VH-VL binders against p56860. Designs and how they scored, part 31

Target 1, 255 residues: p56860
Amino acid sequence: MMTAEVRTPEQGGGPLTTEPRAPRSAPGHADASAPAFGPETDPRDIIRWALAAHPDLLMPSAFNLNGVVLLDLAAQAGYRGEVVFVDTGYHFPETLATRDRLESRYPELTFVTLNAGASPDDGQTPPDLYASDPDACCAARKVDPLQRYLKEQGPSALLNARSRDQASTRADIPFVEEGGARRRVNPLAHWTREQLEAYAAEHDLPVNPLYFDGFLSIGCWPCTRAVKPGEDARAGRWAGKGKTECGLWQGENKL
Below, E stands for the ipSAE of ESMFold2; O stands for the ipSAE of OpenDDE; V2 stands for 0.75 times the mean of E and O plus 0.25 times the DockQ between their complexes.

## First folded at step 11 (VH-VL; framework fv_barzolvolimab)

Design c31 (at its last look DockQ between E and O 0.39; V2 from the best seeds 0.63)
Fold by ESMFold2, look of step 11:
Structure c31 (fold): chain C 255 residues (1-255), chain A 119 residues (1-119), chain B 107 residues (1-107)
Amino acid sequence: as target 1 above (255 residues)
Amino acid sequence: QVQLVQSGAEVKKPGASVKLSCKASGYTFTNYYINWVRQAPGKGLEWIARINPSSGNTYYNEKFKGRATLTADKSTSTAYMQLSSLRSEDTAVYFCARHGRSGWDLDYWGQGTTVTVSS
Amino acid sequence: DIVMTQSPSSLSASVGDRVTITCKASQGIWSYVAWYQQKPGKAPKALIYYASSLQSGVPDRFTGSGSGTDFTLTISSLQPEDFADYFCQQYYSYPLTFGGGTKVEIK
């Protein structure tokens, strides 16, 4: 059986040769260009490259299937940085339990919960804003806390779990997205849901148990339902509200 | 700016316990892990344990497991370490330190607390 | 546990000298090395993370290099405030471990 060519810890960082950064370098920006990645590229090689180019890399996660798989691949690839989760006050208890199981399993990662202690009645947003204006609710309870943290930390790149088969709105995401406030790296861009499920089963990953009840994309409980047979994974998000993506990946507040 | 202010020096007898404090300010306490590191006189640095103040999750150096206990009080932004069954070789300066940007690098350190264990 | 073997344990140098301190890990750790400066009676101060990334506010005469198992801290032109102890630290695996230290003394 042919094995992938993988660098080992004895070889050091990624395949790139880099010089030490001067103290005046822009925060988190590296000079290294991305290799030519393709559908056959091992996500761990993409992660190793990203970390070598961006030592300040961090990983936002809501602990859906993609995010759990990415987290395991990142740990294997040598990632030792932050996994950043935003507590909206509306998460399913199962999502919070999944976070806790992941924290216990990966002590080598740093688990950051933004807006800790949030609850539906904490006064951060008007009552029922999630129903009347889900974009405003998402902005206040999810997007804004994450954006504030990212501005404070100033990472030069993010490690994201997006893949092209999650929804039509994601069909064209690249492995590495340039521009904006920071580089965005999508190591799973070309992985299918079937590959993600197979990987999670093979490695016995702690997947949110709601996934097995048909919740293929899990957000806040007021805006999430189980998908019907034949629907896209994200069809259960904001059902009946005309919303398909939160502001994290679109528009003015894009990550 | 970021400050970690530790409790004052302690003198203890063998077999006693000590509880050290580390008060954080200038940043969001629950966003960063707190580590405890000690330095015996004329010796190098030795990592003891760390805590996630948000979740209370801890990880201990096996050498100190069963003797060291880390806690955190979110309301006062204070981390604590209790070390029990003290011996003379526990005489050291004990530091708290915050996780840095790339993971387990320690970017800000408290001033240290001297613990002396003698009969 | 990953052992970090630091060398030399002590060195004497003059202001303006180039100083080199090495650290060898007992196994491959990619680039998960930090370097610290510690003055007498004070806490360590972070200098470098991820083998070669300079902490904010640290003078650029401090340079970190290396990967895998062999790492180097270089001070290109020693200043009076640089006479101190220096430590490497690995953060690839728990427990976090430190080198034995290098005392940089004035000749």
Scores: ipSAE 0.607, ipTM 0.820, lowest interface PAE 1.9, mean pLDDT 84
Fold by OpenDDE, look of step 11:
Structure c31 (fold): chain C 255 residues (1-255), chain A 119 residues (1-119), chain B 107 residues (1-107)
Amino acid sequence: as target 1 above (255 residues)
Amino acid sequence: QVQLVQSGAEVKKPGASVKLSCKASGYTFTNYYINWVRQAPGKGLEWIARINPSSGNTYYNEKFKGRATLTADKSTSTAYMQLSSLRSEDTAVYFCARHGRSGWDLDYWGQGTTVTVSS
Amino acid sequence: DIVMTQSPSSLSASVGDRVTITCKASQGIWSYVAWYQQKPGKAPKALIYYASSLQSGVPDRFTGSGSGTDFTLTISSLQPEDFADYFCQQYYSYPLTFGGGTKVEIK
């Protein structure tokens, strides 16, 4: 009569939610030099530094893969600020739906949707402006609304989702960009597409479904197509127009 | 100047519902979350819920889930809170308040609406 | 929920006095603390945000300090118009929670 010892299953200790250690540094003067970050630096540490140095930090987003990943990382890092989105009037429904899913998922973030203010009936914005003058279209529908809001809010820094792997034109993006109206922080500067995809999958993030259809960079529907295998992720943006950026990062309208 | 103007005082019976309004002016209504906070007589402040007027997205204190409903009308720049199944304990001054620029601090408040629940 | 323990619940002071009110959070909340003044029959007025940043139009006799769990509101020289209730608030996580309040009364 062999007494089967019922091994009581060891109660697996739930993962100690390591409370994110609050950055000890007093809100540093905006003039403090950025720390030396490296490719192996956790983006969350960069974000924590940015929050300490710039408590008025804002996050513009278009809710691409990078943006979705950054949102999650920022929330984890203790970001409680605004996610600023510009509704150009030409976004894919899937993009707007992605925004809404993110807002629901991250109640700790404040989602601000700016209106373009441009109307086909305003007599100032031709209905085919996206075709005839993409720069003017982006200026009116994206850049100007965002610039206006940023001027009003006056943040000392922006938290951006840009990475080197997005395009050849972004190959040298640093973690911290100096100069201009404000500092720009790029925590994901060294993250590859593969890393971003893996992270998004691991955390079941609400990535825009169009991404999986080859829309590796998503903007306005008139100026966005899926990319072919082997193309640059941004090759689908303003394809054939000789334009690679919306104007947010260049010229007089630089953020 | 930023202003939040709330609806007038309400007297309700237990089990009834009340709908309060908060009209915003002096800023872009859709750019800021609106919160509802109440204060029972001689008591502290209790947060109820917040709404994004742009998207209509809401987040509720668990204590008020199922009883509180927030809405916003963009055309009139007005936020609403409906509270159902009223109890005597719901007797309070109810405030609407805007999120601040720098976070979830509440930088501007309505004048408050007194809700009295009595048999 | 994050509990904000505010102290004292009441205090008596004279014009010109230094007044200190404290709030302790039940967990680390970085600097996500606001302070409010409330006069009888009025809505709260924002004084401080981000633990130490002064709201626009608020006199500099009001100062906020602290990080992590312990926060302080100080009135360096109490003025007649400062007799009111004061509340702290955390906004690190939902639900937003407030301290129990401090009544500053005239001595």
Scores: ipSAE 0.811, ipTM 0.904, lowest interface PAE 0.6, mean pLDDT 91
ESMFold2 (binder alone), look of step 11: mean pLDDT 93; pTM 0.939

## First folded at step 12 (VH-VL; framework fv_barzolvolimab)

Design c32 (at its last look DockQ between E and O 0.36; V2 from the best seeds 0.60)
Fold by OpenDDE, look of step 12:
Structure c32 (fold): chain C 255 residues (1-255), chain A 119 residues (1-119), chain B 107 residues (1-107)
Amino acid sequence: as target 1 above (255 residues)
Amino acid sequence: QVQLVQSGAEVKKPGASVKLSCKASGYTFTNYYINWVRQAPGKGLEWIARINPYSGNTYYNEKFKGRATLTADKSTSTAYMQLSSLRSEDTAVYFCARHGRTGWDLDYWGQGTTVTVSS
Amino acid sequence: DIVMTQSPSSLSASVGDRVTITCKASQGIYSYVAWYQQKPGKAPKALIYYASSLQSGVPDRFTGSGSGTDFTLTISSLQPEDFADYFCQQYYSYPLTFGGGTKVEIK
């Protein structure tokens, strides 16, 4: 009966004394114009610019690989704002657990969970809406709650984890999106999946375990499956429904 | 309107424990962290800890680790702080305060609870 | 811990005077500074966040400025209701820390 000594992981949470390299840029009025970022620009520099220009910056997240990587980079860059998550009631337990792990790892970030306590049976939507009308389901359980919160908070910009390599529909995502209700900043726009994976591994980031089971893009469990080798990372999202996006980034409900 | 209402004054002996409450209203309780801050008579403000009312995740000032315990009841929108092993130096007004929208600024405060520790 | 050195500890001023309070952080903290007003027997009231952003409902005679290590709260024209204690706070890293306070008294 070998008593496996559960080595309590040393809370080596030494203060990330990363000496904030004082942004060399003079506290000049952050020129309202976005700098000319390039593929080789450190995402942290983009985030620092965004923070300087938009002190009320918020970070929506679903805690996918990109989101986890962005969260780490943002914390390093000096982000101390909110990480906003929407509980749809249909998330994988692993997704919720990933959120909790991240919250514990990054005490400097404020984790906000909208629709707290949401469940399939909460009466917010018909039980089969995800199957009969995925757009309506996403609108009601994800987009609307987030939009309401963003309207209330009124951030001038969002820090987003989107990258060009996520889907064909995102192939032209810029670092900074203008127009709409607020500016959208995409520091990871040019990072590849391989770069993201390497970074996550190097920094031992708490990536959703489902990712390693082929869930390369994770949403609600009724609308998410693992992808096959060679498939698009988002092929497992709303498979067979002709839907490719949740509605956050397009149309009238664009964030 | 956002409001934080704290429990009444407490008088305790050294070595005792005290549990303070902070009832929130006028906003979604689970969307904002609650902090506890104290102020000794004629002294400055000292941060104790914060809690995420949704997850129960807490972060403590090292000075209070092991003595302070934060909890939150979502059903009543009430945050609690228990402070154990009370000392005379713990005599202070204790405040609960909400995180602001953009960081850890404290945008709304409770009225404070006076805790007196005396023999 | 980040130390916020606040000055002066007290000052006397008249109604209509310009009042300036400063806080110096022991390290660079960007703009993660808040300012509070506290009247006797009352809780602190938030005035400024992110070094220079005015809280809702706060009069525009209150101005926050600064970045990095040096921060300032200015009251452009002191009103009778402004006689109080003032505190700065950093929220760049835990633990949250406050300045020692400034008592603004009537001359």
Scores: ipSAE 0.640, ipTM 0.836, lowest interface PAE 0.9, mean pLDDT 92
Fold by ESMFold2, look of step 12:
Structure c32 (fold): chain C 255 residues (1-255), chain A 119 residues (1-119), chain B 107 residues (1-107)
Amino acid sequence: as target 1 above (255 residues)
Amino acid sequence: QVQLVQSGAEVKKPGASVKLSCKASGYTFTNYYINWVRQAPGKGLEWIARINPYSGNTYYNEKFKGRATLTADKSTSTAYMQLSSLRSEDTAVYFCARHGRTGWDLDYWGQGTTVTVSS
Amino acid sequence: DIVMTQSPSSLSASVGDRVTITCKASQGIYSYVAWYQQKPGKAPKALIYYASSLQSGVPDRFTGSGSGTDFTLTISSLQPEDFADYFCQQYYSYPLTFGGGTKVEIK
């Protein structure tokens, strides 16, 4: 019987299996069960599996530390698809500059910026909605544009940068999430912030400079502060608002 | 309906420049890169360059660096390619094409613009 | 540059025939291959992306297969509208490169 083997560029992409199985019934698409992934699994092997199982794999990103590390790992693993960023009109200038640096560094990837030209005064939302109803603000300026694009593109899976170390609400994230409109793949599920930092330093990745000023989880400027000693990395998100996750990871709008 | 409509045929003398246009409709122009590909008579396809209309970021085939220049106008949803110092070997049909679902597969193509370079 | 060696350069076939066209990449490119159909005086039309995925509106008699370096386009039952030129394209690395083409003509 044939054993499973990680594919090289010469062999191309495909499902990671231990034995030969029936071929896909039609060209172009297959859903396959994930291999047994563990905490020691190289994220690039997870990405290669996901790409083989889901040719239409798509990567949303806000270009935080996790996202930048994932982007580099994906490029190494052979990803050549879209990296999708939503311009809410409220991003720090440093975040937009990080996007530009990443586009220049990874010309093999396709960078998509949704909601282009967004600004705080563009009329998409009332001027102070981010403070009075952060969920509604997030729904209008981030969730809705991304969901419209995902419905239009129809990917069968997403490549997400979430890790268990980011917040208590993420402590149980698996490598592969089922349920909802599409499969969600979290190659960094078991990586710690220390591992992410070491990787970024070793590969000289363009990390958002606000990270080095204590902004451990960077969203939009009205809702983001530097994290105090001993707080969760995401404690600077929606500080004083009672919110820890945006609608992209919860409820009917979950990615 | 996604469409890429290109400018009309051009006849040029050696040493001249040409500027070709590619007008997009039926999708959000700034969400997709535009590639330029040419085909000389009786020959295969040759990739020239691509541009992100959102950022203006470009990448050129080394064979065309210094002669090809890509631009995009967000307000008119139009991509442009200028090719300078034309030679008879530049006689070809020039296509624009949009990036596809998995990256640089090219899912929609313009109808092509014939450029003829002759003395 | 990655060279895409396409064969045959030409073939003659009848309606109903099974047609096979191959492309070989000069190095591994995973599955980053697209296939195009081109009729005289027309732009290429996308058929297949990512080696085996059908573009929207393409009949399922077109089948793409292969990975790594060896790729195949198959037309299971040739139709009158399928007489055209066919090109493969790699998009793993820059510059993007195309096979030399295959002319499928009436026997």
Scores: ipSAE 0.726, ipTM 0.874, lowest interface PAE 1.4, mean pLDDT 84
ESMFold2 (binder alone), look of step 12: mean pLDDT 93; pTM 0.941

Design c33 (at its last look DockQ between E and O 0.31; V2 from the best seeds 0.65)
Fold by OpenDDE, look of step 12:
Structure c33 (fold): chain C 255 residues (1-255), chain A 119 residues (1-119), chain B 107 residues (1-107)
Amino acid sequence: as target 1 above (255 residues)
Amino acid sequence: QVQLVQSGAEVKKPGASVKLSCKASGYTFTNYYINWVRQAPGKGLEWIARINPYSGNTYYNEKFKGRATLTADKSTSTAYMQLSSLRSEDTAVYFCARHGRTGWDLDYWGQGTTVTVSS
Amino acid sequence: DIVMTQSPSSLSASVGDRVTITCKASQGISSYVAWYQQKPGKAPKALIYYASSLQSGVPDRFTGSGSGTDFTLTISSLQPEDFADYFCQQYYSYPLTFGGGTKVEIK
């Protein structure tokens, strides 16, 4: 009977970080139109705009570098909504641990884990689906659960951690994406990897330790490897399978 | 339909402990934080703490730190609050309440549990 | 802690009357305010979230407004079922705090 000592995480009374400065702008009905943001626009201002325009805003996250940075910026900007994570059953322990660290660090955010308790052996998919059909695997284990939840919650917008520097396929990501089921806001669209790393370091953010081992883009462990110096950050995702995206951002399953 | 059903009334002596339960139904229990709020007779509402039922992560009002303990059982979709070292001032109706979708508003409430602390 | 000063503590009104309840926060809290109705011996019922968003199933005679520090709950035409206690809540920062309440009584 191993008494799992529930280590009560020491509520490190870290200073309740910077009071989100109430946006000085008059509670004008956030003009339904997105402002003209530029590369020099503070992501926090973009987030504040998004919150004003979309109080039901949700933040999907896989807790990659971009996600961790966005989470911190969002908290500073006054985000008090959900951080939505999908447990595929194939996540690295380090990813799950990163989630837990973030939850502890940001008590003001609501961490939602979909498919809680998912495992490779849970019968949801064939055990080799990730190898035989990665698209089907991602659809079943990641996209569908998230889509179901988003359909149920019905947010008018999503706060996403995507940036142009993540992949060639994301080179033209705007700050605000229109169309589809909801608006997509990308406050980090113009942040480089170097900027993200610098920010994370400066603020001592709990970045997934695998990132420092060359896992520049982290997904499920069967479909993720470290990249070599000079490789694209996403070259380690579905390597050799001709797949570059999980399906969240393209096609009929676009968020 | 979302429901939170709380345990029955409790009468305790000073210095004792009480453990209240809140059974959730009509939604995915692990997707929403549960709060505990109390209301003394003829008084306002006082927030005690919240728990993530999935992770067990808790956050407490400083006033109740060390005396209140929140737990959740995922298998039964039940949240618990234990309050120790009871005082007469702890006499109140205790509510469990669910976090809303977009923040820490409380969208669904239990019916309340009366806790009376008397000598 | 953020203090929510609610006023009035009580008011008397007739069916059909316009009722206004106010809450003032001790600091800027953006729009992170909720309103609740509580009837005697019952749990609070959520009415408004994010200062002005109506909860599902709540009649449109209830309106929330305000931002920053000053918030208002308005009942445009008081109905017999609206005689109750009302509370505001902030959820800008922990701990969550509530107004002192307003008792709406029949005149």
Scores: ipSAE 0.799, ipTM 0.889, lowest interface PAE 0.6, mean pLDDT 92
Fold by ESMFold2, look of step 12:
Structure c33 (fold): chain C 255 residues (1-255), chain A 119 residues (1-119), chain B 107 residues (1-107)
Amino acid sequence: as target 1 above (255 residues)
Amino acid sequence: QVQLVQSGAEVKKPGASVKLSCKASGYTFTNYYINWVRQAPGKGLEWIARINPYSGNTYYNEKFKGRATLTADKSTSTAYMQLSSLRSEDTAVYFCARHGRTGWDLDYWGQGTTVTVSS
Amino acid sequence: DIVMTQSPSSLSASVGDRVTITCKASQGISSYVAWYQQKPGKAPKALIYYASSLQSGVPDRFTGSGSGTDFTLTISSLQPEDFADYFCQQYYSYPLTFGGGTKVEIK
């Protein structure tokens, strides 16, 4: 097994002035009580700090590139807790296969699939709700199951794979966020797609094969397409439908 | 609220097999791994294996690999362990337990099933 | 396999005493230690997870401490219901392993 030893980092190691002063329309506010991490801080040191501060830390994931890289870094940093995936009933078969490969590769992690038995025809939502009201679809099939689980478990922090490079709606994400029921930790906040790709290649990570067909952000099959050259990674999510986020990160009363 | 109820005591001869059950209630069965742990008379605790009831993924202590088989039935919220090629040294109380807050800590345990192996 | 060496194997104590039980891991295991109480004929009951985090409903006279290789369970003021066996468990690596146990008996 990969060596994993918990360390507590000092204050953040990167320069404080490298972060943009963009409008704060989507991300939560930086947590002033957290260490002053910087762009050069090793994500594993952020994860070790999070584990020491939050023994009940858990990691939601949809197993996109960011999530797979975070999962590997977390395992190396000594994480042994839950990786929580929500089965919406609309995941690509490739996504479900990626989950299964990750479970086999990382027996030291605890893989939790919420909303078990979900399928397009399970009656949880009206037919074709993903097209007519994608916000309501995401609320019922993704946000609500995760929210119920998080309320039941009551973790004091979440470990998230979000990075500033993924979309304009994420451009101001700090390493540690406040403004909800729990602290949110984004160890990859300053990693670029190129760094994520390089890491995944170097470590031969089981990346969703759709990524190599240009699906840079993978959600439900009715709401996901490959991106065009030069587009943001999330441009294929809800393309032409006016939606950019599933609502998981919307409003303080949701997460 | 959370409860793990195990099957009744078993008496077996060496060489036989036994299949133990662990019925879960009060929580979503597929969200939690089930571990199996045994305790020989007057002895400490020994971990056998665990299963993810959602996926069927298993991991076995090497000592029991090839003799222990874990399964789970989602429709009845029941986990099973079969132990084959029984020896007198397998005489123990067998517990099931679910994973806890940080993964492999075990936060709730069944009442145990006594298995006696003697000629 | 990670060996958890638990001591003492038994001790005698009076109500009100401070009791200390130790576990030493054969290698660094971060804080991935749980502690259990077991009464005769009963299943283990979870007390502590992640070395020092108290399980819900467990009295605060139970405290866990340590990181790396050396771990301690302390009962600050022993009560009549605390006479039992106590076990540590590591969960850093497979296979999960337990300490040999400590029997806490009434003097």
Scores: ipSAE 0.725, ipTM 0.872, lowest interface PAE 1.5, mean pLDDT 86
ESMFold2 (binder alone), look of step 12: mean pLDDT 93; pTM 0.938

